# VHH binders against F-box protein At2g26160, part 6

Target 1, 331 residues: F-box protein At2g26160, of Arabidopsis thaliana (Mouse-ear cress) (q1pez8)
Amino acid sequence: MEKPEWSELPGDLINLTANRFSSISDVLRVRSICKPWRSAAATPKSFQCNLPSSNKMIETVLSPTTFFRVTGPSSCSYKGWLIRTKQVSESSKINLLSPFFRQLLTPSQQTLDLLKFEVSEIRQSYEIHIFDKYLIQGVIGKEGPSHILSRVVFLDNLIFAVGQDDKIWCCKSGEESSRIWTKIKNQVEDFLDIILHKGQVYALDLTGAIWWISLSPLSLLQFTPSIPMDYDGYDSCNKRLVEYCGDLCIIHQLRLKKAYIRRSQRTVGFKVYKMDEYVAKWVEVRSLGDKALIVARDSCFTVVASEYHGCLNNSIYFVDNVRKSVIRMKL
Short names: E, the ipSAE of ESMFold2; O, the ipSAE of OpenDDE; V2, 0.75 times the mean of E and O plus 0.25 times the DockQ between their complexes.

## First folded at step 1 (VHH)

Design d8 (framework vhh_7d4b_2)
Fold by ESMFold2-Fast, scan of step 1:
Structure d8 (fold): chain B 331 residues (1-331), chain A 122 residues (1-122)
Amino acid sequence: as target 1 above (331 residues)
Amino acid sequence: QVQLVESGGGVVQPGRSLRLSCAASGFTFSSYDMGWYRQAPGKQRELVASITSSGGSTNYADSVKGRFTISRDNSKNTMYLQMNSLKPEDTAVYYCAADHYEWLSGYDVDYWGQGTQVTVSS
């Protein structure tokens, strides 16, 4: 297939998915029991939440997407391939998506017969799609995942997301009438990311401070101090949350801030920090060891590199916007 | 329908000040990182100052640090560049630029203004 998503992957990540399809073709028919996959694929469904705006409601739809590790027959290799899937709400079909790139609202035409494979769920995320009967010039008019809300996290009956206004929004997942997005009150800070970690929702603000979302009352409480990082010559404003070896960590994406246009768009490196909860201090993670970080649009997560074809130790995989392709950098 | 309209350029003597404005329309201004770029004759376009969508972080080129201040007013969909202690080397066409703040977008500039001329001459 000459779909943009497949052609945009670097050789090693193209090999992670394309080699899987080649192996399937070469093996022709493989018999495998995938009862866990059938259960997982059937359970999550899209659902609607409404966003208030002035004198109207904007319809938003949360669509589940899941990252899976797919392995061949157990006797051949324990290494697998990273895939991302999107469930079609009224279909038994499972659509394949690029692990890294944002997808259009229109479902992918690429499907995989997973009855032939062993699969394990790595991470679940959600895409938010906008449906507005009234065209909002600065917000709507484009198909695909919402630019209004991103980075969806579920905790019990509550749903949290980061808004385009850099604030945290909340919605109840219960009865349809309760599915209305509401901004958490008294937010002074601007937020970049949220994550579910050890049964709690944490938010990352623009200064690198982590905040805890308290449910009674619903409020944001500062969990860590701000990171006073001034990397001379580097822009570290792009930050993500990730869980690494059971610890809550921040990924700092470094770009040249004094360069010409093309170079100021280029990522030159990463720094990773974990919170030492005992001394309330940030500790730099200088090596990921046998692990790699996957920094995708909808989710960031850790993988054991040796469990994946073409994945290298101590590496961060991300999208390079200058080249519009997935790139690996060693930490 | 997307527009970035610069204003406030002109001809000034060294040591004087100018305040540039960029009025944005046709997109959700509060969701975009904004920046000022400049291009002098015979030189490549360079980033002068940038400000995040919230206004919480700013970055400056070394050549203007301490002299220029970038700010924004999301309620007015307007970005500003206060230029103090202007030098002949600051002579350039100044462009405002908007880039959607997403981790994967970086400074892939989504929208450019038409530019406004700043001349510092004695």
Scores: ipSAE 0.000, ipTM 0.126, lowest interface PAE 14.6, mean pLDDT 69

Design d9 (framework vhh_7d4b_2; at its last look DockQ between E and O 0.01; V2 from the best seeds 0.00; counts 0 for: pae O 15.1 > 2, placed apart)
Fold by OpenDDE, look of step 2:
Structure d9 (fold): chain B 331 residues (1-331), chain A 121 residues (1-121)
Amino acid sequence: as target 1 above (331 residues)
Amino acid sequence: QVQLVESGGGVVQPGRSLRLSCAASGFTFSDYAMGWYRQAPGKQRELVASISYSGGSTNYADSVKGRFTISRDNSKNTMYLQMNSLKPEDTAVYYCAAGYEIWSDTTYDYWGQGTQVTVSS
C-alpha cells in the first residue's frame, strides 16, 4: 500500500482534528508532521482578558504553558529534565522555560531539535501576564500573595478564576470582545486556590474545605470538610491544591508568624493533607514516598523523583521569595 | 548534518542520455518529497521534476515531459533523474532538493550544491 500523501490533507481537516486534542503534546505532534500541518494546526494562542478585579483598567493576557519531561538523545539514563514551555506572543514558536521561573532556558534562542528528544507532557497550565501602570510586563506581580491573579482554570470553553475579592468567577473563553465575568452566586466563603481534577473544577476555601463547582446550574457545593488546623507559631501563608496518587490534597506552606514582615519571611515547612473518605476527615500525608512535589507559581503537581534529574524522593521543590531560588525541603 | 550530493552530470552530445543521482543523508529520507531543479546561464532556476516521499506522485516541467523520469529508492536514500533525448537547451546546473511538500521551490528545506549537465555537439 502506498503511503498516503498526508501533506495534501486540507488544512481545515487538519485544524479540525487538531482542535479535538486537549493535549498540547498532541498538537505539537501534529505540527511536527509537515509545514502545511504546522500552519493549519496552530497552538493555542494567548488571549487578553480582564480578570475579576477591583481595577477594571488592569489588562491581563493568559498564555498557555505546559510542563514536560524531556529525555536527551545521548542520555543513557532513564532520567529526564523537567521543563516548561510557553508560546511567545502570537508566533508559532514555543520557548523553553525554567519550571519555576519565567526565564528562558535558551536565552540565545537556540533551536532545539525535538526529534532528538523524548518529550512527555506532565501538566498544562496558563500563565497570566498583567498589564497596568504599576506593573512591568512579564513581572510576576506585586510583592505579596500572588493567588489573587494566578488562580485560573480552563474547562472547555469556560474560564474560572479566583478574583481579587477571593470569590470564584466564571466567563466564556471564546468571547474576547465581550467577555463578561460572572460571579458564582451564594458564595459564603473566601477562596484561595482552584484546580481541575478529573474533569471537574474544585476550589479551596480559606477554612481548608474543598468545593466542587457545578456547571449547571453554576454553583458551588462543599465537597470536603474544613481543616481545623492552627499552627502555633506559624503562618500558613500559602495554601494550594494538588493531585497526589489520584486524590486531591491540600498543601500548607508555613512561615514564621511575624505580622510585620510576612512577605519577607522564609518558608520553614510544608504540611500536606489528604481526605480519608472512610472517616471523612483530613489526615496528614507524612511522606511522599518516591514522589517529589513541584510547587510552581501557577501549578502544583507531583512527579516520580527518580525520573528526573535533580529530584529527590519525598521532597518539595518551590521558589522561596526571599532567596529567589528553587528550594528543596523534605516532607 | 543534512547533505544532498548530486552525481552523474557531464558533457554529452544531443540525443544522448544521462542519469543523475542524489544521495541524501542527515534526515529521514522517506519523509521528504524530493525534486530536481536546474539553472541555465542567465536564466532563473526552474523546476525539472519532483517526486513525493512515497514516489506515488511525480511532476514534470513541460519541457522535459516524456524525456525525463524522476524516481527514488528510499532504501538507499537516493533520488534519480533519468534524462533521455537530451537537447542543448537542457544545459544547466541541476540541483537536488528536499522538502515536506512539492508545490514550489520555496517549500524545499534542503538543497544540493548542484551538478553540471552540458549538452553540446
Scores: ipSAE 0.000, ipTM 0.242, lowest interface PAE 15.1, mean pLDDT 81
Fold by ESMFold2-Fast, scan of step 1:
Structure d9 (fold): chain B 331 residues (1-331), chain A 121 residues (1-121)
Amino acid sequence: as target 1 above (331 residues)
Amino acid sequence: QVQLVESGGGVVQPGRSLRLSCAASGFTFSDYAMGWYRQAPGKQRELVASISYSGGSTNYADSVKGRFTISRDNSKNTMYLQMNSLKPEDTAVYYCAAGYEIWSDTTYDYWGQGTQVTVSS
């Protein structure tokens, strides 16, 4: 009807947002939100293609999702909620997705009308969806292929992605006949992440070096040296790129080494580094100040903590693979 | 809004055939993988067959391989399940499902209301 019943939402997903950000129940309590749409960007479309793997092409769809900040009526709190959305149709009605998990928060028969809310676009992301014929049926407890991470950047008419072979691939976003992926030549490095920063595309390799993607000719140029780190007691870990206060930074996720006590994949901390261009060396970022980092599965970005319900200063919000829950750590 | 409408279910004798159809609306059909799930009384829901975005790849449960054929027509926004050599064990409610990922019944984005298939003498 006019306002959907949200009591059908999974309790565990509602609880996750309530512990770190405002819950969906907080949105349900706001009556008659009648503020105009603030996003002026063109609506992104799904992109069907065959993504290259080691020895085969995999049928793939790149699905656009958008992170919005949603605020209540002008007479309510200045703070907003972080939501992740995908459009169901060409209307303003949307499905709510978990900001951190690859799952739907709204039942398929219920949608939220964004025209009734004051919203501002925070980040646009693309999820990689594959049709994997190697999916094992009848294996109880097997979740989907968690190794299929979206590391995709759109720049004008070009799409860049980190493939399942950990190499950088490029494709034109035009008509379907132009949607042929081309591997950038002469890659010896394995890549973890890719980001658009100040109109340029940068990629992060396994050693912590940042590479710049030149468009004419299409090539990878090493931009920074490998990040110097003390790995004593810690595994080589997951690394992500993020833009923080205008600087391109690396987030290093620290996990205990298997050899020390017992096998553990649990995150124990984070380190953030930026390149000091003046002295040409890596500098540790020891505080995020009034900001927080959102380390989502398919996107990594900065928010001003005071603009969001339940968000704390100098914090990193991420999904712990062992606990399967959203966790906050202070930097 | 998004709708998946199943048709073609019914009561048939063992060894006969049925063709199920699933008509989709409200979303870009060709961007979604599609699947047929079934649930018999007292059993968990199981994947019967799935089909890729273009229709170029298909997957089948071992219990239906060689008997069932899944197909899709992206120009008509419709998916089909041709069921041959039906057995009493195929008796179930059959659900049409659409999703970007179809490796589990929890990953589908959209579900139909289901259509009953009964195979009995």
Scores: ipSAE 0.269, ipTM 0.652, lowest interface PAE 3.4, mean pLDDT 73
Fold by ESMFold2, look of step 2:
Structure d9 (fold): chain B 331 residues (1-331), chain A 121 residues (1-121)
Amino acid sequence: as target 1 above (331 residues)
Amino acid sequence: QVQLVESGGGVVQPGRSLRLSCAASGFTFSDYAMGWYRQAPGKQRELVASISYSGGSTNYADSVKGRFTISRDNSKNTMYLQMNSLKPEDTAVYYCAAGYEIWSDTTYDYWGQGTQVTVSS
């Protein structure tokens, strides 16, 4: 099993001076969900909040990350590499991360000098990192959050997240030193994913139905029926939302489950569904055309395959949990 | 909906053995690394043992090495902690936890409610 070349920068590009990364903002396109978060889109912010489904106030951090396409110093090749970055603090220093994992690609001593490279923003995403110091102790020798909410969306001054209880919570972003998460009332289903699409927040439930989140009052309204589920023996919880060609689609990762065999860690395929607005029916997307679908643990998006070294059309790239590697499947 | 349910706790005398179980549901159990944590009254929660998704790699706190054994049965969606030669210092609430990878992150995605283990004469 082989990692795609385009998802990993050459080693000689990693051994550059750290102070050069502060210039990455000089070449980036502005990408923001809303005005209140534009200046902080790449900057982590610490705050206190109650845990979703809990009354305990604990330290939390809004942790933004951004995916970029990076091309070499010359304009002779339009192909590039997919890279993930995170701004460390208000200092403008930027860490280089693995595009499919939350791992640093470079140690603190090694950084990428993006002044020598052309970059373009692909996608910005967010996580809520929760630090409950009573859950983790130093036997591991690692410092980090006790858990992460990776299904996070912003609209106006509101933060939406799917909590660990698989319910949707809302928090106002304008409070100075603390925030209170409020559970949206009357949630009859469990939710797998949440997305901002064309200025509105949508959520995906366990059955493959999409719900729209109303802001006044905060409530959930069912937007679509459930997707067809004809294949017995697959896990029902491997679905995500993605925008494809301007449409909101559902990606169903087909994973076999077996009580007796560890083959449950094997993906046998994918189904992609789009709502046909004229007949109000789910239609299978038969091809991604010239695009590829990137299925990272905490983000799902499309890229134009021809813009990346070694990236194939009509393909889905995802993580193999068994070998901790990236696999390609043709749709 | 994800659930982790601990069982097998109780009161035992020093030097005896106890086996904890953690039954998992609502997710693909074999995709997750698992761990046992414990919290004594007035102390921080600490890692006791961890096990990779396949069961091929295990890790133990120094205070329990040689006495405790973590295992998992992916066909039953269950993780176990065999606790031998129990000491009064092992008295705590024991929690099971599930996370994507224990080797790359310290973050566990899911936690159980805990089961009490008391070692006293």
Scores: ipSAE 0.000, ipTM 0.231, lowest interface PAE 14.2, mean pLDDT 68
ESMFold2 (binder alone), look of step 2: mean pLDDT 85; pTM 0.857

Design h1 (framework vhh_h_nbbcii10_fgla)
Fold by ESMFold2-Fast, scan of step 1:
Order: sequence, then structure tokens, then C-alpha cells
Structure h1 (fold): chain B 331 residues (1-331), chain A 127 residues (1-127)
Amino acid sequence: as target 1 above (331 residues)
Amino acid sequence: QVQLVESGGGLVQPGGSLRLSCAASGFTFSYDSSYALGWFRQAPGQGLEAVAAISGSGGSTYYADSVKGRFTISRDNSKNTLYLQMNSLRAEDTAVYYCAADLGWYSPLSEDEYDYWGQGTLVTVSS
């Protein structure tokens, strides 16, 4: 599997730090000294929730992951590296994940010496794992199709996710007995994404309309009209929600239609639109300026390009499933 | 250090019963720990075979077709112990039985192998 281009730590940096720790206790020591790592350890824990299926409940596990920016201490450089970590509560080991893929940054699962680096939290994310009811030869229990539930957001005591059925599902985060996934009632639309923005949960449907999730009673209310845009020769069915400069924005991923050229669904560009809250209409964002958008599988967010090694201004970084690599496109 | 220690193996005649225990140390059995626990076995000259698994809550159990109806997996979180009750034992059940833990916080529940393993306990079914 291919590693992400600009977002991964270079091999020389990994090799430089990999053998600094000779024991697992050194890793725990770093976590207790560095407040950002200690804060991550003190915040979200894994949750078990149940998903109803046929005649039985399927256990789902929400595993927290955190995106950090890591900067070198010696050069006083303002540039850093984007990393993703999986917090380990039952082990002394910390796992580094690719920001865009599930692969570990170190193939040998070696420990990094974070005493040499400053880290800052960028974003919390969650992976959903499903304990399958099927037995596998040589392996028991498996993560079923992880896309059964995706795009996790937390609001107060509630957890929301987008299901494989393109519907919004909800679970209570409180007592274990109440952690049962249920579908929000009366959904006619198909949903692509969900985001927490300014204390509210918004969902994006296939047509580009944004819906607000009302908590009393729990329901979906249409917040914006469908986007009245026509891209001749392009398929804009892939859409994501992102917060850009404090505004709620939609990212439209443009792919070649199969009717053109050949049977290709290659991504050829992006369009970004923000909601004008005063006029209730969409306004195209024609430049990201000094910023870049990170379009990862389970999260979408903005970074200041100059703060990251290898990150360019006015760019969108994403993964094409066919290519298994991080691709950059200018907006 | 995480350790799993199996016990309860031995020599038993066909049709007999044995109860295997797996005592865990270095981590706590918890409904919120997002981990699966399982039993694997390895017969002489053969590879590892999955026998049974139990979810973190104990609400879901899985069994190999060869042991369904004969073996029962269970856990006691207060004793930090995993059990395998083996009934109606057959000669083909002769194997070294291993206790294994997949800590979901450490490793996602997937088609990957379990993270922690015990030393194994020998079960011989022979007349």
C-alpha cells in the first residue's frame, strides 16, 4: 500500500527517533510530560454501541483517533508534519496512523521520540469497528464492512453517523444499555455527510441540500435548497461538508462521466461553495488563499498550508480509492 | 506487561469434559474496553484453528462449526477470567489450546490476528 505524499513523516525522521526509546515505559513517560498527549489520553475513550441486525445485536466500537501537527524543536521551524494517532488505553504502545489511510507510519510499528518534538491537536476523529458474527479461518471475529456506519459526530449525549443505507443513525453516549443505534424517523432523502458546526449537527443530502438535525423531537429539517448547479460532462455526486474560515461549506468532487471519453470516474477537479446565511444562497469559493483542505475518509478539515512541510496554498488533498495515493489539486 | 495464562488442560477420554480457564493480568476485563477474547487451538503438525470468541460485553459469541453445540465460551469480568467449557470431547479435539485477546483500543477488530496470546495448555483426548 502507498503512503500519503506530503503528510507523512520522512523516513529519516522516523529512523532518527525510532530507536530513542528502548522500553514501553518511555512512551508512557512522554504522554505524562507532554500536556497535549496527556489531554488526548484524558478525553474520548472507546465506546461500545449495538447495531440491530436481523435477530441479533452486532457490537460496534467507536475508537478515537487524533490528528496532530508535529514540529521539530531544534530549528525553530514553524513548519510541521500532519500525523494521526490511535490512543492506546490498555497498552503502553502508541500507534501512528497515516492521516489518509489506515496504515501505520512505521512498518515495524516502532516508537517515535516525542520528547524532541512539539505537538498540537488539530482534530478528533472516530473509526467505527464492527464485531462480525461470522467466524474466519485462523481468525475469530472481524471488522465487518466499516462503511456500514461512518462520519461520526458527537453532540452533547448523542452520537450521529451516516449509514451504508445513506440514512442518519443516532446513538446515546451515556449508559451502555442505552448505546443502541437507531435510525432517525421519516427520512426520505439519501445522505452523504454530516458535520458538527457551531454547536449544531448538519447533514448533506445527495442533491447538495443541507439539513439541520433538531433534537426536540429528533428530526431532520431542510436548512438550504438543493444546489442549482449543472456541470456538463461531470458527475458531482461526491460531496463533503467542511468548515472553512468559520463558514459551513460544501466540497463538490468532480469526476468524468462514463459517457465521456471512456468508462472512467477519475477525479478531475473540485468546486467549493459556502452558504450565505443572510441571503440563503450558495456562493462559490474560488480560492482557498493560504489554506488547504484535507479530505480524508472519515474527516474533512482546513489547514494553514504554510504550517506544514510539503503543503501548498490553495490546494485540496484527497485519496482516490483506485490509485491508493494522496492526490493534490488546486482549487 | 499483559499476560494470559491458560489452565485446565489434561488427558481425558472420548465423550468426557474439560473446562479451560484463562487468567488475564496487566489489563482489566471491561464492557467498555472494546476488546474480543478468544480460544484457538493447534493440533500436532497443523496450523492454528479458531475455536470460539466472545465480545467485550459478553453479548455475542462465535463458534467454529466443528465445536458448535459442544463447547461454550464465557467470561467473568469480576475475576478477569475467560472460560471454555468443552463437552462431548472427540479424538480430533486433541490440541494445544491458546487464549487470545484483541484489544480494540490497541488494534481494530478485523481479519487481522489477535494481539496477545497465552502460552497454551495441552488437551489430549485418548482412550
Scores: ipSAE 0.000, ipTM 0.284, lowest interface PAE 11.4, mean pLDDT 68

Design h10 (framework vhh_h_nbbcii10_fgla)
Fold by ESMFold2-Fast, scan of step 1:
Structure h10 (fold): chain B 331 residues (1-331), chain A 127 residues (1-127)
Amino acid sequence: as target 1 above (331 residues)
Amino acid sequence: QVQLVESGGGLVQPGGSLRLSCAASGFTFSDYESYALGWFRQAPGQGLEAVAAISWSGGSTYYADSVKGRFTISRDNSKNTLYLQMNSLRAEDTAVYYCAARYEDSFTYVPSEYDYWGQGTLVTVSS
């Protein structure tokens, strides 16, 4: 029987990929025998980025994660499954992950014919890992990293990220011996998200304005006006950037207003807006048509629903922190 | 309703042993949920410090240098319970011990990155 959640791989496929990608020997073997599986088993480059912390350095590693579409054996169905992979730092080991959670997929005892399956890359993003090689001296609240990165994008030889200070930071990826994060100067805004769109890096601030990152000189320039949103009874503090049908759009995640803990509030709906560049106005996207939005922790992207098992048209798939599960809402 | 409840604290003599338990309700440690768990403590007149942490699968653990080799963290996802086995206890281990949960597969030693907290259990090491 087909599983109700389309994000889950069949146990047989999980066993095959886990056995082929869990060790260095398996990774090397897959690279030599199958071109589609070599793209999944390829050794992506991890980036070591040092965080300065008063008289101590905390090792931070950005591990590339890639979303793949995996299609079944030769059949009349062209539908596939969404998976996520990441490389373990300083190794050739590849971990298979849930698309929505930082959860490893469990190996099964069955095997499948590798040649009957195809994989295609959908999206690349980065997971942030902080290594506990730091000596703790009793007062944890005054020790630890100066900032933690929440969203990361790569452009050419540069890495851009949103820090815990809600500011945009930059690091050079081409540096051979060291990579050090530097805050972009003269920032007065607080940022929620960052995205690579058509070769440019855009950042989203707390008011719904989009900013463009200029590389010469390195600076932030306001690209769109703020979105003045008044949602009676709703909190829209969670906003994400996404590319939809070639347009840069903003997703507003709506939660009921309550006087209590915000992270404990459940999601009740979504609103999506795109910028009409000709009239300089925000236009509500009232339907996603034949598409769905994937709102994952470190990436947000659009898929054609009919290409995935169990994926429905005009839908948003996301993780609700209250329910601790993947849920779907119709736009 | 999300709740973490610590138990097993009390008075012990130096050199003794004690096992703390943390029972979770309102959420599960099942294989479809990614919760990293940790133990933190606060001694009288001191700040909050990390003691031990464990990843969602139990495959990775962390221990503060002051307790390494004496304390063991473990979890039972089927029983929705986190444990801390404390051996060779010293007077400086006297503190209120807090259980904490983070909705991520990986742990951290930064208290502000944990989502849910127990109310604490007192451990007193004295003759």
Scores: ipSAE 0.000, ipTM 0.185, lowest interface PAE 13.4, mean pLDDT 68

Design h11 (framework vhh_h_nbbcii10_fgla)
Fold by ESMFold2-Fast, scan of step 1:
Structure h11 (fold): chain B 331 residues (1-331), chain A 125 residues (1-125)
Amino acid sequence: as target 1 above (331 residues)
Amino acid sequence: QVQLVESGGGLVQPGGSLRLSCAASGFTFSDYESYALGWFRQAPGQGLEAVAAISWSGGSTYYADSVKGRFTISRDNSKNTLYLQMNSLRAEDTAVYYCAAGLYSDYEGFTYDYWGQGTLVTVSS
């Protein structure tokens, strides 16, 4: 049949609303035709967990999201678009989200005919939402909840996250009564990120050292040394973990330390570090070659640049926190 | 631009029920997955009081102690509408009711940034 002109599609973004999946028969049709979209439509429901804060419990909701690559039907082009999807908590419908922002892909009202496109899963992550008394007690002094969780990772029946207190928290995914966040005991270090890698959970601390989370007993064991020269005039808290060419790497987003100049705290560059297993030392990655890094709010991952529309080799794509726009920097 | 419009207020006798609606325009409830929605009220000669709040997904709700068990907050994202079902109404519930919308930010915390004009609810015999 006929398909839209490629020039009429909004760059790397496609708008697919819940209206596309108005009935169970529509959901089943998508599942039978396209395996990755069938997977997205079958995404697990949101998790509700309780987070202790002082002497109160704060309700938290974890919503699954999935990153996909979307390509046109059997054309001579192998390039695709990066999208993110989210399950609506009370239905099997999916919402199409910006990869870099918490928003739906709006204000576009365009929908994509899934029968004309191929979709492949890249990565799964979780969006975190916390609701407490600040929602109804009144917002005094322009502040909301003071404690949040980020960087959610699932391993078997366990859920791990980094708290706003820079500690690793853990929760069981079983019965409702067991869904209470608990801080892992005996933490001295401050943590910035966690990642699931080769069936294990690893955490990144403020100094650039990677820690392994042992499950029996539940504890943190230092896995790598710290990055040398961590304090060279840049903010030490802007580091993320990423899997690059099968290995764990550290991305350091370089921002100046001056916190009182909030609107002037722009990113000036990046450094990427890889562990040299023969020397047991961190070495700087000088080029990403044919690859690019996607530094999104909930997740960091590697893509092959040539497989994506508008994506350049040896590049890092991220959100400018001052301007709320996607920026590219060459490594 | 962004606008919230309340409706469904009016005169009702003690023990009666009313359902308030809040229609959003200029944005959709699903535009921001972190949007929280709430109801506030202001009685004659008194300050603004929080009544109820609901998460963007509808999975979490909070109620003021004075209305818990009597009022139910809900949302319909497909209709872009927030509801407040008020049962077992009392004279003390007489107030102008406002709907409000806000979002969480990793940098700025939570606040209600958008407010409706209000709808009057009078509970009297």
Scores: ipSAE 0.058, ipTM 0.444, lowest interface PAE 4.9, mean pLDDT 71

Design h12 (framework vhh_h_nbbcii10_fgla)
Fold by ESMFold2-Fast, scan of step 1:
Structure h12 (fold): chain B 331 residues (1-331), chain A 127 residues (1-127)
Amino acid sequence: as target 1 above (331 residues)
Amino acid sequence: QVQLVESGGGLVQPGGSLRLSCAASGFTFSDYESYALGWFRQAPGQGLEAVAAISWSGGSTYYADSVKGRFTISRDNSKNTLYLQMNSLRAEDTAVYYCATDFYGEYTLTSEGYDYWGQGTLVTVSS
């Protein structure tokens, strides 16, 4: 197949800034696959796990995706582009995905020639894909199939996810018969997020308390107190975990709690909290300095803003449920 | 590049059988690169309708009520091929049959949920 025209890029492409999109289009112009990249990016392949539901098993598959920073041929230029990729097959090309949405950056198949580019791995993430007969038959639930399990984290031979029931689920990555999702026993709290931090899995509950997942026996142990809450008029339920400057932090996305907004609430700001280890208290982070936070659907992470084209200091990049595009807010 | 090439269509009398095949190239089934594979059909003057779908593992299937019990969908990952076995064919089954693949894993009954399509193969059920 010939190279697709740039003008074929979808109008709804994610744009951190207008300048960043012009730059990424130039990168997508390059074609071929670098074999050294494939060896360096040896990640687990997609695999099946099954989710019990009533009297049936729902097939799910976990697909790894990787966030990379890509820079041009460099003598002193250190700015790059944030890309997300999925390895399709050994004979085919690397699919370039939107960093924020589950979609290809272009409708046609393009490959990136990494022979002249430097790449560094930023984060590994997982997409969950579900085959459910009832959803295929047009029995539309209020929440889509992609939301049944979210926030996937791997630790050795164990896989953890947050379910739509706000409970932590676990699956073993071993033999096929062991790849069945089960809920961790004795969960009283409701959970919003999970993260791998310093070799341990932590879960965030609705009150802002962080819980540690103990592996022997498999159980949840409270790690921190709840964050201080005094936000009159704000919905406090939208919180994520992120690692910032080596510390485990909570991002609180502030939405006005207005009953007359029919389906969507607009984000009006953010608060970020870090645990002070010496006094065991939450401390508000008032500036991200030279860094930015990337709040994507399946991953949340910190970047040094100066290392990316069009990325601003002290900023949070996210997708609001009202808009279909990436939005920036200053912390 | 992704391509789907269909074969096996033709003229058959009511009550007869046909087996459709869809050979894939540019991607592999064994690596879960295709999250769902399906068959759609379009009768003269009608819109596309879903006929059958099969999960990445082959362990889960969907069939439209009009074909359930008569049609069987299957996949062979080693041959990179999707099949539709059509039994007890009726005049109303006359249509162009398309195979399609879903790379995004957003299963729907509409054609909008599928990313790549074959060229189609005509099935005519007539005496």
Scores: ipSAE 0.155, ipTM 0.553, lowest interface PAE 4.2, mean pLDDT 71

